# Designs tried in a protein design chat: VHH binders against J-type co-chaperone jac1, mitochondrial (jac1). Part 23

Target 1, 176 residues: J-type co-chaperone jac1, mitochondrial (jac1), of Schizosaccharomyces pombe (q9utl6)
Amino acid sequence: FHSSSCQSEAKNFYKQFEGDISDPPPKGPFDIDLGALKSSYLRKMKTLHPDVAQGKDAALAQRDSAELSKAYNTLKAPLTRAEYILQLQGINPVSEDISNSDPEFLMEIMDVHENISASRDSPEKLLQLSQENQGRKVQEINEIRKAMESSNWDSALLYVNRLRYWNTIDKILHDL
Below, E stands for the ipSAE of ESMFold2; O stands for the ipSAE of OpenDDE; V2 stands for 0.75 times the mean of E and O plus 0.25 times the DockQ between their complexes.

## First folded at step 16 (VHH; framework vhh_gocatamig_d2)

Design w06 (from t03 with Y33W; at its last fold request DockQ between E and O 0.83; V2 from the best seeds 0.78)
Fold by ESMFold2, look of step 16:
Structure w06 (fold): chain B 176 residues (1-176), chain A 119 residues (1-119)
Amino acid sequence: as target 1 above (176 residues)
Amino acid sequence: EVQLVESGGGLVQPGGSLTLSCAASGFTFSSRWLAWYRQAPGKKRELVAGITSGGSTVYMDSVKGRFTISRDNAKNSVYLQMNSLRAEDTAVYYCATRVWSKYTYMDVWGQGTLVTVSS
């Protein structure tokens, strides 16, 4: 996989869309105008796509196209965007098990898994659980936004870890 | 209307016991977690014990081995058995749950029941 640059401004995911989206926290907001991001991505991709590239620059266009696609896919989703922002702040976003240090969160996680297990044969109950989980994700995203925009990076890491759990639950429910 | 009603609080000597009860109505009790929280004067509200819909339990460290949470789905009730009570257990105890409507939830609290542990 093509690695993002270290210390290189040309390989910062936000810099690839410079002028079309806001800077990341703490300079700018957590939220991104997804329409502006998509429009910028599609416009830039048109000039870089390997099928359009000509001459000796075809290999460079393939590399740049892959980098742009990685940047777009990372920034368009709240979890991967938040993980990337933490990494920009020098914080490793890789999950630690937070359930043992927060009994309220542990209780909610256990309860969700128990409800999924009890509802395996009920499409109506599985729909309810999926709707509830979408609500959980929205709440964690709101807390991430608040934490990052106030430069509270310890809280941001906490809520990113919580959102990752709910994204995993979302995938479990989708695959049932 | 969703409602939680606590009872069983009172004055007790250190080392004594009390059983708190919480009667629930207005939601599907068997599919929801319930918890006991407490708040001493001038302190933040804190989780004491919780019980999931499937009967799994959590406890704060200071009450492990002394308190036992249980539920009775037939009676729509949750209980907190409090043994070996200490002065620091003095607080208003609240029953709580979370009720969902599609994508949103409401945290529901009882009015609280006072537990006073004094010699």
Scores: ipSAE 0.715, ipTM 0.899, lowest interface PAE 0.7, mean pLDDT 88
Fold by OpenDDE, fold request of step 18:
Structure w06 (fold): chain B 176 residues (1-176), chain A 119 residues (1-119)
Amino acid sequence: as target 1 above (176 residues)
Amino acid sequence: EVQLVESGGGLVQPGGSLTLSCAASGFTFSSRWLAWYRQAPGKKRELVAGITSGGSTVYMDSVKGRFTISRDNAKNSVYLQMNSLRAEDTAVYYCATRVWSKYTYMDVWGQGTLVTVSS
């Protein structure tokens, strides 16, 4: 059982969009209506704009705007959202050593890297690897969803770490 | 049809050796990792050893130095050499891989082969 701790001194990112988006797991779903999130963000940002915030402390408005942007950018992506949710549970989303804790994943990562190296001269093969990697990301997101919504935080952490790595692979493949 | 078929299991005394084999068919063998898992009675299935397409290997800690995974791409086969066997190595051993089709995958498991280490 992980104690849900609110991030220190800063308003919970979900609370910043309260009424517009659902609560975080386990109270709400992992998935967020991104349209609703964006709309909420834009609406709130408009009120913080210097041209609109007449009479308000400009420094405060800027700070609030920055915080709102951070909240939006964190919640809009599955990985950063999941990491944040773990933080809300008092869990550090950064794994110390994936090799010892997840040997299956280590094997898969090694295999993927080897395949990428072997496929550098084949656009077709690289495309295939990209497709597979997208599949991996989807899988991890699904597992994160299930884990978080059932308050299985150890599993959630595991899959978050995997997702993080697959995102890195995605970047590697796109840069080739 | 994609399949894995294990063989080589049996009864062995503590300190003995055994070699497991897994024959693969129905997919591009050389491009995929292969692994051996085991499941002991009343326990969860666990990774024993894995080998990547490039031949890199991973082992669970309890089998390091005793077990060796290898592959022969020409024969579409993966092997697990088990030395210095212990009673705790008693389990059904499974060969496994993951096969991909674009954005989707399928996990492939053999039927398993029983290894019993007993005096």
Scores: ipSAE 0.806, ipTM 0.928, lowest interface PAE 0.5, mean pLDDT 92
ESMFold2 (binder alone), look of step 16: mean pLDDT 82; pTM 0.815
OpenDDE, look of step 16: ipSAE 0.779; ipTM 0.917
ESMFold2, look of step 17: ipSAE 0.701; ipTM 0.891
ESMFold2 (binder alone), look of step 17: mean pLDDT 82; pTM 0.815
OpenDDE, look of step 17: ipSAE 0.778; ipTM 0.916
ESMFold2, fold request of step 18: ipSAE 0.714, 0.694, 0.709; ipTM 0.901, 0.892, 0.898
ESMFold2 (binder alone), fold request of step 18: mean pLDDT 82, 82, 82; pTM 0.814, 0.812, 0.812
OpenDDE, fold request of step 18: ipSAE 0.805, 0.805; ipTM 0.928, 0.928

## First folded at step 17 (VHH; framework vhh_gocatamig_d2)

Design x01 (from w06 with R32Y; at its last look DockQ between E and O 0.86; V2 from the best seeds 0.76)
Fold by OpenDDE, look of step 17:
Structure x01 (fold): chain B 176 residues (1-176), chain A 119 residues (1-119)
Amino acid sequence: as target 1 above (176 residues)
Amino acid sequence: EVQLVESGGGLVQPGGSLTLSCAASGFTFSSYWLAWYRQAPGKKRELVAGITSGGSTVYMDSVKGRFTISRDNAKNSVYLQMNSLRAEDTAVYYCATRVWSKYTYMDVWGQGTLVTVSS
C-alpha cells in the first residue's frame, strides 16, 4: 500500500496569477502591476466564494482562499515578494549576522540609530529621518530589482536584508 | 559645492606609519558619517574604516588594531591613522560620505590619495 503522499507541491504564488501578472525574475521583471494583481486576486476570490463554489467541500474552498490570500499578500509588497523570489531560487532570505558581512551597512544603521536618538525631541528632525529612510528603502528596492533581474542572487540577498532593516527603522520612527 | 579632498598619501616602508586627512566642504559635516575606502590595482574598492556622526567606528577586519579613524567637526576633517603598514595596504585611499536631501541622496567621493607600502 504505497501511500503516495501527494505532497501538494506548494503552488507557486506567481502561477496562481498566471496570465495576469508577469513571471518572476530572472524571466520577468521584479516589479509587478499591482493593479493587475489586485484585480486578479479579487476575481479569483469571487470564484472561491461558497455561494459560487457549488460542490466543493467548504474546507477546501477555505484552504484555497487562504492560499490565494497568502499569495497576494506576499507578492504585493516589495520585501515579501523579494524574499519569496529568493526562496524560489532555494535561498534562505533570513541572514543572521549582518555585522561581519556588511560593514558599510552596519555603519549606516549605527548612524541612523544615533540620529534617531538625538532627534527624539524634534518632530522636524524625525520627519527628516523618516524621509531619508523612505529614500533608503527605494534605493534598496532598486538594487534588488537590478540584482534579481540579472540573476545576481548574492547581491539580491544583501539588499533584501538591508531593506528589512530599513522597514524596522520605519516602525521605530512611527512609534515615536 | 560638496567636496572631499584627501591628503597624506605617499611611499612608506613596511611597518611604517602614515596619517591620511580628508577635508570636507559644502555640507553640514557633523550630520553625516564619513568613511575611508581603498582600491588596490585590479581589486574592487572596499571599506577600510567608517565613523558615524556620533563618533562610532567600524573597521575592516584586516586593519583592526592597526588603523584608527577619527573626525574633527570643528575642522570639517576626517583622519585615518595607519600603523604597522603592510604591502597589502598599498592602494588608492578615498574619503567618502552620503549627503541626504529629503528622499534623495548624493554620494560624495574624493579624488583619492595613493599609499604605497614597499621596501
Scores: ipSAE 0.783, ipTM 0.916, lowest interface PAE 0.5, mean pLDDT 92
Fold by ESMFold2, look of step 17:
Structure x01 (fold): chain B 176 residues (1-176), chain A 119 residues (1-119)
Amino acid sequence: as target 1 above (176 residues)
Amino acid sequence: EVQLVESGGGLVQPGGSLTLSCAASGFTFSSYWLAWYRQAPGKKRELVAGITSGGSTVYMDSVKGRFTISRDNAKNSVYLQMNSLRAEDTAVYYCATRVWSKYTYMDVWGQGTLVTVSS
């Protein structure tokens, strides 16, 4: 076995939690049992923590701990999970600005920005906009799930790009 | 009830002009985008023009420079001014919006108004 094969297997984030979560699409579902993921993460981190890493170099334990944390943080959030799955399929998840190719989406984005600007002094209206944006995110996540579980990678990329926009809107509302 | 009602469709000669109107009720009109869509027989429904709550506009490429969308918030109405009409503009035109309640929305469509461009 050569280093490339071992690194590919070891660097697959789903393999870090093998036996505790399902395989990624297309073999398994897009959704992950977040409780199972968190429990697996915490259990494995206890054995890798530098203070309890038996017989290991402290640097190796720190590297393995960082890799596990990266895998956990990537898989626990729908956007980063979806981007990772696209990368597993050989697809660059950060490509082309969809707002230029979809006037309907461009209109929605512009309208949301205008409503945020008009509502900056109204906590009630800002809450409404945040609730609406959560609904937009759920819709895009549903479309990502459908596309990935049907191996429709072009549609999955489209909806991942849309979800990324709505995550940016969340940050704008948070920073307000 | 949330409702959109289109009017102003009809028969017009190529090169002619027509104004479509859409009257809205049952929601806070000024807070929502409005759009015109069209559907020719055997074709997918497509966005023609949209106008945001703040008045920004989008157009499909084939109607840019010929069509103008506008809104009058005092009359709860949106308009589509259609100039230099062509045979390919023949379709049923729909007014539409998306009305939100917390985390969910309702797509609202009018029943449509027919535009026929023929000599």
Scores: ipSAE 0.677, ipTM 0.881, lowest interface PAE 0.9, mean pLDDT 88
ESMFold2 (binder alone), look of step 17: mean pLDDT 85; pTM 0.851

Design x02 (from w06 with R32Y Y105W; at its last look DockQ between E and O 0.86; V2 from the best seeds 0.75)
Fold by ESMFold2, look of step 17:
Structure x02 (fold): chain B 176 residues (1-176), chain A 119 residues (1-119)
Amino acid sequence: as target 1 above (176 residues)
Amino acid sequence: EVQLVESGGGLVQPGGSLTLSCAASGFTFSSYWLAWYRQAPGKKRELVAGITSGGSTVYMDSVKGRFTISRDNAKNSVYLQMNSLRAEDTAVYYCATRVWSKYTWMDVWGQGTLVTVSS
């Protein structure tokens, strides 16, 4: 029983839902059955009882529920799921070299910001831009899936960085 | 439906000039960025120059000061003015964009126009 080993196993978010979702790539698919994940999460949260009388057992239950929530929130979203899978492979999900090596991507970003600026006064155009951006995210997620299921980690990192930018654009559009 | 057609390629001596044209059809031209790419034998296709829908431009370092990209929204056309041509500029040049169609992004490429820079 080594505490370092226990911490490493406790940080594997997929194991917290073992039996309810597939293994991570490359052993399993990138996609997760979100219904199964949510059902597993809700069922496991019910077994954690925060109403126990104050003491060390209550503090443990609060910590366990926080850790389960962190695992759920990480795995349910494609970007955070992909970043986590890269970390499992020993890869830093943030890389300035990969992020800055695609001049076409920089042009795409510049074009998107120009279109947002031109459309600020039109809810209809902003809705169209949001739909277009969802299309960008779908494309990046498809490339991430292909790369990770083929163990092409350099490509996976590239597309994860691209998806991160489009998530930022989503936030901007949502907040307008 | 969506189409890009390049023209203007040819044989030119080092130091010469050439203007490439790209005619677009089947989409709202003014709403999209356009770019020129090139592919030399045995090399990957690479971005040469791009122009956003708003008119902002991007160039690879090796062509800055020699090449100029422009667009004419009234003619649905994008141009690449190439000056001070060098042997390493020899390649097939492609016009390209990405278009939002049928709720997805579609890559659109022309068939290419050959530029040969040789003595």
Scores: ipSAE 0.654, ipTM 0.854, lowest interface PAE 0.9, mean pLDDT 87
Fold by OpenDDE, look of step 17:
Order: C-alpha cells, then sequence, then structure tokens
Structure x02 (fold): chain B 176 residues (1-176), chain A 119 residues (1-119)
C-alpha cells in the first residue's frame, strides 16, 4: 500500500496570479504592477468567499484564501518577492554569515551604526539617516532587479541580504 | 565637484614599504567612510581596507598585520600604510567612498595609483 503522499505541490505564487501579472525573473521583470496584483487578489478573494463558494468545503476555501493571501503578501514587497524568487531557483535566501563574505557591507553597517549612535539626540539628523537608508534600500532593489533579470543569482542573494539588513535599520531608526 | 585623488604609488622591492594618500574634496569628509581598493591585471577589483566615519577599520585577510588605513579629517585625507609588500600586492590602488547627493547615493572613485612590487 504505497501511500502516494500527494505532496500538494505548493502552487507557485506567480501562477496564482497568472494572466494578471508578469512571470518572475528571468522570464519576466523583477518589478510587478502592484495595482494589477492587488486587483487580481481582490477578484480572486471574492470568489473564495463562503457565500460565493457554494458547495466547497469551508475548510478548503479557508485554506485557499490563506494561500492566496500569503502569495499576495509575499509578492507585493520587494524583499519578500526577491526572497521567494531565490527560493524558486532553489537558493536559500538566508545567509548565515554576512560578515565574512561581504567586507564592504560590514564597513557600511559599522558606519551606519556609528552614525545612528552619534545622532540619537538630534531629530533632524535621525530624519536624514532615515532618508539615507531609504536611498540604500532603493539601490539594493535596483541591484536585485539587474541581478535577477540577468540570472546572476549569487549577486541577487548578496543584495537581498543587504536589503534585509537595511530594513532592520529602518526599524531601529523608527524606534528612536 | 566631488573628487578623490590618489598619490604615493610606485615601484618597490619585496619586503619594502609604501604609503598611499588620498585627498578628498567637494563633500563633508568626516561624515563618510573611506576605503582603499585594488585591481591587479586580469583580476577583479577588491576591497583592501576601509575606515568608517567613526574610525573603525576593516581589512582584507591577506593584508592584515601589514597594511594600516587611517584618516585625517582636518586634511580631508585617507592613507594606506603598506608594509612587508609582496609581489601579489602589485595592483592599481583606488580610493573610494559613497556620498549622499540629491537624494541618492553616489559612488566616488579616484583615478588610481599604480603599486608595483618587483625585485
Amino acid sequence: as target 1 above (176 residues)
Amino acid sequence: EVQLVESGGGLVQPGGSLTLSCAASGFTFSSYWLAWYRQAPGKKRELVAGITSGGSTVYMDSVKGRFTISRDNAKNSVYLQMNSLRAEDTAVYYCATRVWSKYTWMDVWGQGTLVTVSS
């Protein structure tokens, strides 16, 4: 009795919005029309509503709804989208030791922390640091786009890790 | 105009010493990190040493204990003291920084200075 564990092939998040959004890199662009994504999400969610899904098991509908929401939330943000794209390529987006592999980035991180520490008592300086950090994020996103669209996955991974860190800097600055 | 200008490169014998200098202009020097990069023929550019605005330093493993990066904010200058030079240190050395300008980050590079280690 070979229990064929139907590993429900986790439906590709891009496939859930097929026809409404572009394919992932390298077939399509890194950037997604967020309006189209949202519209697609809302349309599909409406069809999954218990009032409309007559005859489907409520539990299945809930599962599908949750999966659709997960797909939407993953694709709508550049970082989570990039991480997912790496996963589609079989790459773990979480690197263990950024410090040894990216000395330039380590220097930048050290510098940012020093600047934050030095600016704690100045709202104006903190605002400036926030703007600068947004600029860093934009740059990393641009590099991710270029890397992924050219199938340079090692570079993509590097910039994704940087972007992730800059997001943590945003949180630090926000909490001050 | 934002500018970095390197100097101090030249020919040196193995085991010798050399000091590189980089003069900066056109930006608030004390607010930014500075770094030395090098590019050998046929190789990729690599970070040699970096110094933060606060004076913290990072080094490539191959130069640790031999090279020292320092900065003088009053002179808008960064330095690379290179001791115990080896043939493999032969490269064009570049001074670099990243500056916030017009709501974007800009990479700034010098023209480079050639260091040749040869007997």
Scores: ipSAE 0.779, ipTM 0.916, lowest interface PAE 0.5, mean pLDDT 92
ESMFold2 (binder alone), look of step 17: mean pLDDT 87; pTM 0.868

Design x03 (from w06 with R32K Y105W; at its last look DockQ between E and O 0.90; V2 from the best seeds 0.76)
Fold by ESMFold2, look of step 17:
Structure x03 (fold): chain B 176 residues (1-176), chain A 119 residues (1-119)
Amino acid sequence: as target 1 above (176 residues)
Amino acid sequence: EVQLVESGGGLVQPGGSLTLSCAASGFTFSSKWLAWYRQAPGKKRELVAGITSGGSTVYMDSVKGRFTISRDNAKNSVYLQMNSLRAEDTAVYYCATRVWSKYTWMDVWGQGTLVTVSS
């Protein structure tokens, strides 16, 4: 008798959309058909709304609706999707600030902050910085895709941390 | 149109000094970081020193205190002053930056300048 053979695994967010989207890396691609994901989400949500559930099943519908929404919101955005995939691999996606141990990244960070400071009074320069930062995010997402589809989990974690930083730069620029 | 041109490489004795120059054209120099990389035979290219648009600097540990990066925005140039040169500093040195062009970041590299430190 094997205790391991009797155990069940925690529900995978991808399994909530099984048949409608691809498996996660390394089995499938990092990219998700967002149209298919959204269509699956909306269809499933129609049957789980608390207002549709009746009798004793209302509590289950609330739990299932909350789980489905969490899965959808996690998978639809590249950063949270990548963080979730790292968790599936047993990797903590939240890491110490790596900018101090990577002089090339530290230089990029310092340069971005210096350009923001120099541009605070210029709407057209701030718009340019926002466009430039979107370009940084796209490139980090491309590196995450490559790393995860090659099972290079150390690289994937590195690029996830870089993408998280550029997301905070977006917030800084938006709040100016 | 976008171009980085290195100069100043050559043969030097251990303990000697050399100044590398990098002339830039075709982009807004004053708003971009610039860096020196080097590649020794059979090794991967590595960052040596970098300088931000605002003048902040970073250095790899093995060159701290020996090398100094600087920039002159009026001349669209970046420099690497190399002092107390060692045999392990022998490499092709590259000037590099990234430029924003037509909604994408583009890596820009010079052709390199050879530094040989030999007794």
Scores: ipSAE 0.632, ipTM 0.855, lowest interface PAE 1.0, mean pLDDT 87
Fold by OpenDDE, look of step 17:
Structure x03 (fold): chain B 176 residues (1-176), chain A 119 residues (1-119)
Amino acid sequence: as target 1 above (176 residues)
Amino acid sequence: EVQLVESGGGLVQPGGSLTLSCAASGFTFSSKWLAWYRQAPGKKRELVAGITSGGSTVYMDSVKGRFTISRDNAKNSVYLQMNSLRAEDTAVYYCATRVWSKYTWMDVWGQGTLVTVSS
């Protein structure tokens, strides 16, 4: 009795939107038409609605809907998209110790924290720091794009980790 | 205009000492990190030492205990004290920072100063 463990091949998120969005790097660009992605998502969700899904088990429809939503939410944001692309390449996007591998970044992080601390009592300065941080994020995204489109995965991983950290800085600034 | 100008490079014997200076202009010095990089012939540029606006420091492992980075905000200057110099320290040394300009980050580099460690 060979229990064929139907390992539900985790459907590639890009494949779920095939024909509506481009292929992932390095075959396609890092950037996605977000409008097209959203339109595709909404169209597909409509077909998964219980009222339309005549004959499919409600549980299956719900599962498919959840998976589609996960795919959409992953691909719509640059960080999560980049992390997913790394995973498609068999790379764990979560690196342990940024401090030892990226001394330049460590310096920048330390400096940003010091600046935030020094600016806590100045809304104007905090706003400036927020804008500066947005600029950092844009730069990292650009580097991720270049790295992934050229199949430089080590560099891509580096910049993804940086981007992740800058997102954390946004949260800190927002909570202030 | 944002500018960094290095000085203090030269020829030194192994085991010798040298102090590099970098003078900054055209930006708010006290709010920025500063760093020293070096590039040896045929090698990539590498971070040697960095100092944050608050005075925290980072060093590459090969220079720890031998090199000291410091800053003087009143003089808009950053320094690299290099002790116990080795042949492998031979390189062009660059001062660097990053400034926010026109809604983008810009890397700023000096012209560099040559340090030659030779017997």
Scores: ipSAE 0.786, ipTM 0.921, lowest interface PAE 0.5, mean pLDDT 92
ESMFold2 (binder alone), look of step 17: mean pLDDT 83; pTM 0.817

Design x04 (from w06 with S31R R32Y; at its last read DockQ between E and O 0.92; V2 from the best seeds 0.80)
Fold by OpenDDE, fold request of step 18:
Structure x04 (fold): chain B 176 residues (1-176), chain A 119 residues (1-119)
Amino acid sequence: as target 1 above (176 residues)
Amino acid sequence: EVQLVESGGGLVQPGGSLTLSCAASGFTFSRYWLAWYRQAPGKKRELVAGITSGGSTVYMDSVKGRFTISRDNAKNSVYLQMNSLRAEDTAVYYCATRVWSKYTYMDVWGQGTLVTVSS
C-alpha cells in the first residue's frame, strides 16, 4: 500500500484570491489593490474558522488557514510579492553577490553605511537618512514594476535585490 | 544651482598619463559620493570609478591598478588620475553625483571632457 503522499501542490497564492485580485505580471499589473486583497482574505478566513467549519477535519482547516495567511502576507508587501513572482517564473530570488555585478550599487551601499556611522549621535541626521532610504525603496519598486510588466526578469531580479538591501537599511536605522 | 564641471581631457599617446578634474558647486560636497563615468562612441555609458563621502573607492576591472579616484572636500573637487592609458580608454568622461532632498533625489552630471588615446 504505497501511501502516495499527495504532496498537496502548493496552490498559487494569486489563485487563492482569484476573482478578487488581478493576475500577476506579465499578464496583470505588479500593483495589487490591497483593500480588495484584504477583503478577500477576511471573507475566505471566515469560512475556515473552526466555528463555521463544523464537520470538516479540523487539521485540514487549520492547514488551509495557515496557507491562506501565508499567501496574504506574501502578496501584501512589494518585496515579498516581487520575490514570489520571480519564483513563479522559475527564478531564484536569492540575492547574488552584488559586489561583482553592480559596482554602482556597491558604492551607494558603502556610502549609506558610512553616513549612518557618522550620524549615530544625531537623531535629526538619522531621520534624514531614513527619509532618503524610503526614497530609494520607492525608486526600486517603480523599476520592479516596469521590469516585471515588460517581462524583463533579469532587470526585475536586480532591482528586487536592491530593494531587499534597502529594507535591511531600514532595520539598521530603526535599531539605532 | 547644482553643477559639476569637468576639465583636463585631451589627446595623449598610449602609455601616457592624464589627470581629470571635476569642480562642484551648489550642494554640500562632503555629504555625497562622486563618480567618473565614460562613454565611448557607439557604446553605453559605464562607471569607471567611484568615491564615497568617507573616501572608500570602487573601480571597474579594466582600470584597476591604472586609474585612481580622489577627492578634495576643501576645494569641492574630485579627480581621476589615469596612468598607462590605452586606446580602449578613449571616451567622453563625465563626473556625476546624486543629491537628496528628503524623499527625492537628483542626478547631477557634468558636460563631459573628451579623452583621446592615439599614437
Scores: ipSAE 0.830, ipTM 0.942, lowest interface PAE 0.5, mean pLDDT 92
Fold by ESMFold2, look of step 17:
Structure x04 (fold): chain B 176 residues (1-176), chain A 119 residues (1-119)
Amino acid sequence: as target 1 above (176 residues)
Amino acid sequence: EVQLVESGGGLVQPGGSLTLSCAASGFTFSRYWLAWYRQAPGKKRELVAGITSGGSTVYMDSVKGRFTISRDNAKNSVYLQMNSLRAEDTAVYYCATRVWSKYTYMDVWGQGTLVTVSS
């Protein structure tokens, strides 16, 4: 007998915060009240903290706190939240590199990399590129919100993949 | 005033050649990618070719080997050399870019130039 039925109740990250945040799309909004999420997380962690549990109860509390932390960290960021919502819809959020099949997107990506390379020695130019990239991320997040709240899952997957590229660019710029 | 102005369209026989030009003004031309799009009657506008600020190029499959995009930063201009023209290349051709100001952008389109390929 496998343990699938026990894990099913713990697998939905939104369920970990039931009553404190809205349901995921399409029933609820894509956006989450991050303050409410954090408050719920901290309150629930106090009851699970190993300091107040012993023996087998301490091991279960540590497992439960790890599961809660994973749910919190997944839902608090737009990219991981969107990837998780796609998984709830039965869609693999990590797909093959779509930039190679979309020449407009490929051109945009190449242009960004070329501008970064050309601007390596200019803090002011790098700041401008970082500002532009934040704008790109906001635009993709807006499109993800629209797609998911209208149950347009093919579009949602497309924009999630685009956001992932811009998150990578964001990291490149921050590491310079 | 940010502007793109296309020119060079006209009537050409199949197998012929034509060069389109796009003159840009009102922004730092060398900073941005430029692209040519086309729209045939009754069809959606589609990318033909693009060129990055650093000179890298992309092309739609149907024009690879026949069309060449280039840019001249001194003249603030982008060109599309079209060779071995076919009837299906008949369309209004548009020059386009995206100009950034901090966190936001403006999509800029030209008025278009008509290319007609017919016997």
Scores: ipSAE 0.705, ipTM 0.889, lowest interface PAE 0.7, mean pLDDT 88
ESMFold2 (binder alone), look of step 17: mean pLDDT 87; pTM 0.869
OpenDDE, look of step 17: ipSAE 0.810; ipTM 0.932
ESMFold2, fold request of step 18: ipSAE 0.657, 0.695, 0.689; ipTM 0.873, 0.884, 0.882
ESMFold2 (binder alone), fold request of step 18: mean pLDDT 87, 87, 87; pTM 0.874, 0.878, 0.878
OpenDDE, fold request of step 18: ipSAE 0.829, 0.828; ipTM 0.942, 0.942
ESMFold2, look of step 19: ipSAE 0.631; ipTM 0.849
ESMFold2 (binder alone), look of step 19: mean pLDDT 87; pTM 0.871
OpenDDE, look of step 19: ipSAE 0.824; ipTM 0.936
ESMFold2, look of step 22: ipSAE 0.705; ipTM 0.890
ESMFold2 (binder alone), look of step 22: mean pLDDT 87; pTM 0.868
OpenDDE, look of step 22: ipSAE 0.800; ipTM 0.920
ESMFold2, last read: ipSAE 0.684, 0.664, 0.693; ipTM 0.881, 0.871, 0.882
ESMFold2 (binder alone), last read: mean pLDDT 87, 87, 87; pTM 0.878, 0.878, 0.875
OpenDDE, last read: ipSAE 0.828, 0.827, 0.829; ipTM 0.942, 0.942, 0.942

